# VH-VL binders against q9vpl3: the designs that were tried, part 13

Target 1, 224 residues: q9vpl3
Amino acid sequence: RGKINIQRPKAPHYERARVVAVTQPKYPELPKAKSCFKTRAERTQQQQENPYNEIIAREVRNWLDHSRLVAFFHLSSITADDIFRVRVQLHKQNLHLKSYGSKIIEQAVKNTRYEAIVPLFHSNHCIVFSPDPEKTAALLRIVRRVPQMVLLGGIVEETMLSRNQLVAYAQMPGLHAVQAQLVQTLSQAPGHLIQQLQAHQNSFVQVLDVHAKNQMNEETPKST

## First folded at step 9 (VH-VL)

Design B22
Fold by ESMFold2, fold request of step 10:
Structure B22 (fold): chain C 224 residues (1-224), chain A 122 residues (1-122), chain B 107 residues (1-107)
Amino acid sequence: as target 1 above (224 residues)
Amino acid sequence: EVQLLESGGVLVQPGGSLRLSCAASGFTFSNYAMTWVRQAPGKGLEWVSSISWSGSSTYFADSVKGRFTISRDNSKNTLYLQMNSLKGEDTAVYYCARDRFDSDYGLYMDVWGQGTLVTVSS
Amino acid sequence: DIQMTQSPSSLSASVGDSITITCRASQSISTYLNWYQQKPGKAPNLLIYGASSLQSGVPSRFSGSGSGTDFTLTIRTLQPEDFATYYCQQGYDYPRTFGPGTVVDFR
């Protein structure tokens, strides 16, 4: 889908940014004089001239040490009021919306498996951290109402996931839901129990296989 | 009920080795980084080691670096501290603690275990 | 390493008193200071994180303030259960250093 709606045209870069996967990043030109760019420009400029780069890189490393879920978004122009409302909604779900300059991210993830994410931060962006990967569904539900935030992909359990893989992960039942399904299965006929446990095991294997395929894909170098 | 229970503290000879365990219950262990803190008899608290939620990042006090190893098994909800080349200075009550981080508040330890006593003598 | 100091090392107070314990860092730690309480023979427990945020279940007679290098724990209307040792601890950088403690004794 490469067509533009002439009657109500939307910015072309917005649709392209939404499609771009982690393994195929694109670097749009940086915008000028927009509310989100003002915050980014000020942060980037401060960090280039400010000796505090290592302090902020440390903050990013602390987020990574404490977050099982990390999601990356392209951020289109958004008012300060709108982004603040989104940040508050996310915070209620233990989801922490942040933004860091590309230099800071590069410094924070140097010599880690996450070095491949650095190009994503050269464009206008934001990141969501959470210690709880079960909050992925809540994250996607909230940002669906925010067209200015375009999901690029994420990290779950130290595995890099594309946009589609992260969406699929969010649709898997939570641990409580899996436990409830098991209890219902155990109360049915014994022969049926074996079939249902094998089906649930296959569903877990499929999720693990998605993670393993991402791991195998990520082993192919993209930058050096 | 959120709980941490340390075990494995015993009397050990200098130069010996010992592994401490910390069993977690009442919360999702794999969502949290973890920390060991020790307290020598009649002394204050000393940070020993911290580990990220996955175990991929570890941090150590200079006094134990190279001698102690920290690890975790998220499938068993258990944190470990492997202590090698033990010295008299390592005699202490060892606490495990659940770590938190938020850029608004920094790092802090919101849940503590009851401690296990390690004695390194003679 | 960020060195942490506390004053006083000990103090004596009566039930109903208000007391103040200070903590100083050797460099700025923003607001990343925590306070822990430890009763004799017991494990520490968190009172205050991020300089001023009360942990759940902590009575409102406890309060914290400060930023940068100088921090204060205040206990208003001291109760019998408040006689304990209080430790500050910086959550800014590794190694995550504690202060030496302040013993609060019943007079």
Scores: ipSAE 0.774, ipTM 0.913, lowest interface PAE 0.9, mean pLDDT 80
Fold by ESMFold2, look of step 9:
Structure B22 (fold): chain C 224 residues (1-224), chain A 122 residues (1-122), chain B 107 residues (1-107)
Amino acid sequence: as target 1 above (224 residues)
Amino acid sequence: EVQLLESGGVLVQPGGSLRLSCAASGFTFSNYAMTWVRQAPGKGLEWVSSISWSGSSTYFADSVKGRFTISRDNSKNTLYLQMNSLKGEDTAVYYCARDRFDSDYGLYMDVWGQGTLVTVSS
Amino acid sequence: DIQMTQSPSSLSASVGDSITITCRASQSISTYLNWYQQKPGKAPNLLIYGASSLQSGVPSRFSGSGSGTDFTLTIRTLQPEDFATYYCQQGYDYPRTFGPGTVVDFR
């Protein structure tokens, strides 16, 4: 009965897109993914049409106040689905993928020692924030599988690190692992360690006694 | 267990000084910004001061600017509030709180201490 | 400074009741609105952050909603342990500001 006419001539590309757009339902999921990570053009347009650059700069300052790890990447063209997948993987590790315009970054870091990072944001980029610098290794493992994200460097513990320095930092063992290994070592040889400490303590006391005697001799001759 | 424990609240005369401490345990203290909030007897909550994870950024309510200083020692897992030129209006229970930020949620305080009472009275 | 107001200032309710508390900001704060519960003689505890996200360990009878300037906290099937004062607080800008509180008295 109410059959769709499939014998219509194929409309020009523009008109076919119009018809599809009108008949296609709006999916709430697409706006969420798109609004979370904007293209360079969309960032520029929003910045010009949204006079609240200080609000966004405040967001960047809040990230910096709460992040011991900040990593900077050059970002090549990437699909919305691929960047969403990366963002979800990073989020599982308490790593937060963001992008901000260079003017906003400049406003956020004005009068701080981080002003030198502003030129990094003149090209297509993204930033990863995390409160936990131990997650640097996890960050590098995840982005290794994402050639569109090229590491430029970062900030760890308020220290600017080059790419090579950040990679070297990521290879350091975790603080808890180092602490656990130290406790294990001390537990395995407590008697020998006590004997060595006692011997060094006795030597230290003898050095102090000699030092005190030299002070007395020096003061006594000077009294004449 | 994640815990915050304030100490140092005592009776102080007007114009006096006092330093509050907040001892943190059960979490990596240096990963978090921290906040002081106070509550005068029978009154609501008032934000006092916040400090970034490193201590490099500090923020103060107008009522305490120039009189209070916030600091932290990440090696000792301790937050401090130095309170100078104390006034009667500073009488309150002072809470320390662990601060959080995410651009999806804003700033919030997810862990609170039990508070320490500061009384400013002759 | 962003001023926060709450309504009602107090209410009385019975176990099993459903109650709603309203919070209003003097300017838009997006969804950066938090709710804290304070029981008599105790420190505050976080219930809800970002307008609608439940803190870990908070019962599902608590819910939050709103954006911009108008926000609500809803407690369904009120329990005896929910007798407390509830504060909203904006996490949008410094100075961070609290609402005046809503006292919920158990009948």
Scores: ipSAE 0.784, ipTM 0.916, lowest interface PAE 0.8, mean pLDDT 80

Design B27
Fold by ESMFold2, fold request of step 10:
Structure B27 (fold): chain C 224 residues (1-224), chain A 122 residues (1-122), chain B 107 residues (1-107)
Amino acid sequence: as target 1 above (224 residues)
Amino acid sequence: EVQLLESGGVLVQPGGSLRLSCAASGFTFSNYAMTWVRQAPGKGLEWVSGISWSGSSTYFADSVKGRFTISRDNSKNTLYLQMNSLKGEDTAVYYCARDRFDSDYGLYMDVWGQGTLVTVSS
Amino acid sequence: DIQMTQSPSSLSASVGDSITITCRASQSISSYLNWYQQKPGKAPNLLIYGASSLQSGVPSRFSGSGSGTDFTLTIRTLQPEDFATYYCQQGYEYPRTFGPGTVVDFR
């Protein structure tokens, strides 16, 4: 559905509503709606719906327990073959494309700081889960060729990120890439390591020398 | 090489406390949820506790709820199990395991440690 | 809690035999059933997850099937290294319950 048509009442309407409440009239429709008893079939259907909703909500919680990366997309009209192709490409990168109804998401994230994401699931959508946040760049590369998937934002390491923040995160060197660079540096010849340590020591000596000169200036007598 | 190494299993008296550690190597520890499973001498496997990748969600078997806590330090690649108010029935080999989830397959433990023996006796 | 049972509790077999182990859940667990192998004094190892998917490195002589409440593990052409205890486990809900195990002994 599109935008909800909301009409705000004017001040005269509020005054009339207060008078009605003071004179103790009750809208018949409200008491009837609140006093409506459920039939056996309605109770059974509600019971069935609640258990099924909770099963699927638990699936979403399991995804969240196992995913450092969660990305949210608006999903435009797309063929079943095209979405399947995208799902396969993402799966090869340990990226898991799913969708869930807003009622399910609301139940899954109830009493968590992620309750703010529920409105994203009002319209057609999809979610990508991954245990590895370094796959964010791969995710964005794959979906760049899929105009039907429009990035809305995501969750990385339990932090909600806007679209721009998630894109910026993808540009940073990954922890694995940083660790690989460190291993490469340590594996270089011992001379390279010694040169790097000597440069670091010279930097510390310069800092200490500046500090010593500042101490000498502080000890000089006042010049007036 | 993917490894999980438990430590800390010793003999303790009933009512005592003990903390087990599980050191992870060969994989990015912070990407995975983790589990503790125990096995009493001559008995089958019993799921004990689980923890999400961040540590924000924790789960316990009824037999240990309120007495055990689970935690992790992703900067040290280490999983912990704090065991308080120990009973004789807690005597077991304790394994740590790496958890996986996929909605196609459910929850499963794909990598296991070698286990550490906890003995609770007077 | 979901209770898991296994049959048989033990069996004896010879190298080259085919054997079947069954596992039953007290309620539907979809296809969220795992099989683990454990040799005496060793840690368990994952064989099969999601009822029928072989873990990487597991020989193709192992297979799993089933859904809902009834599941089977089949080992075709039993090898000497397959004599062990086998556990099923549901991965559907917490607590993640194991079956009691099936001991497969050399005849």
Scores: ipSAE 0.776, ipTM 0.913, lowest interface PAE 0.9, mean pLDDT 80
Fold by OpenDDE, look of step 17:
Structure B27 (fold): chain C 224 residues (1-224), chain A 122 residues (1-122), chain B 107 residues (1-107)
Amino acid sequence: as target 1 above (224 residues)
Amino acid sequence: EVQLLESGGVLVQPGGSLRLSCAASGFTFSNYAMTWVRQAPGKGLEWVSGISWSGSSTYFADSVKGRFTISRDNSKNTLYLQMNSLKGEDTAVYYCARDRFDSDYGLYMDVWGQGTLVTVSS
Amino acid sequence: DIQMTQSPSSLSASVGDSITITCRASQSISSYLNWYQQKPGKAPNLLIYGASSLQSGVPSRFSGSGSGTDFTLTIRTLQPEDFATYYCQQGYEYPRTFGPGTVVDFR
């Protein structure tokens, strides 16, 4: 009995072949799977103004209206757990960590002075909002421990700052401290000036006295 | 103590103008958005206007849009409401309030002044 | 604009009673609803924000619940100082809108 070649089965008898041919389910040709890669154009066209985007854009606007400090971060490979930990730490300082899509951000800042931030949102990103710009130092302290969060820049007092500028801002003493230092410096200035003026006067008087003494000594005839 | 104090409420004729002030104390005024709410005699509360912390964004009720202007001076810790083309319907106690926002809670007003009475009458 | 309604417009109760006030929004406002208390001749005070969060200093007898369009304020053991007008307010969008108010008076 010849080895049934499983790879090339003998053609069935004509009658069986007919039955098999008629009973073969005609599967509709699966539409050629439009390559999952919707062209950039198709992705952009389907961006019908999703009512949802408007709602979230409103939220972003509200954050901006209530935040004197806004910081932008790139997120590298970070776990959900790590994000949660950071969020909790930030929240304790009244810092609010949020993440929004680039389109939402674009919609939120459209026709505003903040349009320049849109390019920062091309990758995985997060935003930290705070009503208090004095919390910048606290923010940077917290995120320094999170290497997955890379500071890109921020907005402080409606001014856009680079990463380096934001770091410099955080290192500056508070306005009141600066004012106090200024007052101290200014209060010391007159004292120093007076001392310098007096020093010169005293020196001058001393020189005059020495001259006077020398003149008096020259006028004293050596009574030999 | 956190406090808001409204002033400027007086009797004014229809078509007249009035400027209200709200002086803030006990907190960093510049850290907060602010709002005006009014209450006609014997009536409920009506939101009038809102302003962002910087003053860059302003919001108005339809009833006052084009007639009222909201502004602030953060150096003086003062909120203002300029009211033009006043009508009898604008007669109310005007309150200033401190705004708060959180994505979990929305927009709310946590501190209120005692209000100032504006009367528009011929 | 989002329209806010309240029920009832007024209610009479006794000290020690538990009362419930309802607020309805014309559209979904998520949990962005606030409750204010106003006594005669006084400014409003915030009681509850975000539908259920109790403002600091407010007694625990006050509680809020709800989401979407329907919200409730409950006072469990009414105290003499609780006789006032209560307003709900949506914090979802501008313009901000208040409910018409509910007057709680003595029976």
Scores: ipSAE 0.844, ipTM 0.934, lowest interface PAE 0.6, mean pLDDT 87
Fold by ESMFold2, look of step 17:
Structure B27 (fold): chain C 224 residues (1-224), chain A 122 residues (1-122), chain B 107 residues (1-107)
Amino acid sequence: as target 1 above (224 residues)
Amino acid sequence: EVQLLESGGVLVQPGGSLRLSCAASGFTFSNYAMTWVRQAPGKGLEWVSGISWSGSSTYFADSVKGRFTISRDNSKNTLYLQMNSLKGEDTAVYYCARDRFDSDYGLYMDVWGQGTLVTVSS
Amino acid sequence: DIQMTQSPSSLSASVGDSITITCRASQSISSYLNWYQQKPGKAPNLLIYGASSLQSGVPSRFSGSGSGTDFTLTIRTLQPEDFATYYCQQGYEYPRTFGPGTVVDFR
């Protein structure tokens, strides 16, 4: 049957607190424009940030050691209640919704083949981990109802897949044989996959910038 | 029925080598990280080594680092422990275990094998 | 490395007793503590994971609590099959470490 840690659901209070942490990692801001000599407070803050960064990076490494499926999403603004509901739905399918800062991801994947994923985490995002790649179809069905989560791509069995490749993977018939063929074929072009993921993310950011400027222009009263 | 079955434990001389196997059944082996734990006669449990689902990440206790290697063959549902330069203190029952992780609970071992006895003696 | 200690090292008890075993970590391990039971001549089995979550199939008379460095395992109505050795184990970092064990004997 499923994993022991998901067979007994936790109390709502605990889940709600963790969902708030997932919607945005809270990191201390770097002090700005002070003298070249660091104060005792700044030194202490840097030391404290380093221990938290390594703890969280270790968590990411553990997720990667235990997950055959990793999916990356851009996350638009969403209420804590809505993301909590999505997380509960995903959790029932052994899909684990998390969010981590780009510095944490960089530290976690250092010296691995996944270093190229770090730019995906410069904007607001979330990640879904699962030990079972056959849950990809269930993931996409759940997320279809959540327009705030926009699929960027993923990793299946250590092979990086673009958005379109991951969607195609989820729809393939004869999964066992198709899965082997897909992984073998796509691992032959990792550079193209990384470029597509980066271009898709950049295109999405540019669309948001145009939308924001268009909205600001429409708010200006016309004269003459 | 989820099962793990260790084999390969025998008497071996100090400095010798030995390979343990752990056969998995009743679950999708390739979805799970795996662990070796040992127990010297009359003593407590000691974690020995761990391996990620793909085999790309491996971990070792300091007492065995450089002497033991861990590997897996997901097509055969089998976990291996290669033990080299064996010492008397390596005498123990060796268990394989299915490893789990969730950020809510940390790392834990939810399924254990029966164990196989390794004796290192002159 | 994180050192784990357990108290008591051994315990004599009768069927029906309520017993408590404590486990201490040398540094904070969040709630990443597991409890295993080992009966004589058998492999260990998982009782509690994540400090307080009961493994499927484990009787509800077992419970766990704690966070940080101090943890407890409680057996509220001791049964004949509960006479065994109990180990705590941290799942926070490598190397994964066990406590020395607590032997629960028939009185």
Scores: ipSAE 0.716, ipTM 0.895, lowest interface PAE 1.4, mean pLDDT 81
Fold by ESMFold2, look of step 9:
Structure B27 (fold): chain C 224 residues (1-224), chain A 122 residues (1-122), chain B 107 residues (1-107)
Amino acid sequence: as target 1 above (224 residues)
Amino acid sequence: EVQLLESGGVLVQPGGSLRLSCAASGFTFSNYAMTWVRQAPGKGLEWVSGISWSGSSTYFADSVKGRFTISRDNSKNTLYLQMNSLKGEDTAVYYCARDRFDSDYGLYMDVWGQGTLVTVSS
Amino acid sequence: DIQMTQSPSSLSASVGDSITITCRASQSISSYLNWYQQKPGKAPNLLIYGASSLQSGVPSRFSGSGSGTDFTLTIRTLQPEDFATYYCQQGYEYPRTFGPGTVVDFR
């Protein structure tokens, strides 16, 4: 078409844009049509968002049904490459890094004992799920080198723990280590046995006291 | 060796009750959700019930809802299915299975027991 | 509830054949489809989870594909031990549901 260059190549686009602008005058019916379309679009998006929210809420409930360890973090600005590298490191330890909107978390934990966690999700955050609570130490080692992820607390075996309580939990010896020490203690002289059992009892009492205080006290997230 | 072993399947009369057990070994039982699946003789598989790692969440097929309950004892590494008001259509081999979830893959059953036969006959 | 269908319901094949079994869900289940194998007189065994991921110990001649509502299980170069019944199962929501099964027999 030899019309393009002869008719001023710069003017055709401007001329068409100007004609379109002039052709868009005030129509009495246009605001009414826009209003109806906005209402329909808002209803459609609300309906789509509602079904999508329930699908994602089911995913969170499935994570909770399958996770003895849940850890909550405040997440400051981090690149996609950096968080992907962290996610891969965590995945190797059967630790699953996820992020969900606060409305989805609220819907997922509604009518459960975990409703108290919803305020943690008012700011930018992420969650780590794992079926194995013995992975708490590995979790803390990995995120220690990620200052953008700030531990807020967690849930271990259905018990809510503050940040300090979760850190203390990660340093406790495992059940197998405690059981092995008990067997070794039973082979020792009676006086040694009493001292070692009392030391283990004191450790258990400290863990129980931390759990009881955490369950009784309302705690606030750390400012960052 | 990861194993699941069902037991308790016997002949019962319609309207009767029966409790099935599933003993787990070779893995940390309390880390996993569990499920029951049944298979009537010569028929396909039917999902029956599921339970979260702690037992706090339970799920049932409509065909058994209100008649069956599911429970677990993590200290004994054992899953249970209490079956009440039994009907002829409940006659099946009952399998327990270890359940898994990952948001990349969904829910799946990676380890199965060998099954126990429940016969409901008048 | 999500209804699962399979096609064919049965087929006859020879050792060395390549076969495909299809599974359809009544609604989208993302990629949350699993395949199980059951040999006569034995418990089911997981082959594939999440539509395409092979379970540990499953031979590479098994493969799965699909997402949404349509899924396939492909068995390349059938072996004598592959003659069994195959079930698909959705892991998307409760109640979990199985397909009716596909019997793969000797020709």
Scores: ipSAE 0.776, ipTM 0.912, lowest interface PAE 0.9, mean pLDDT 80

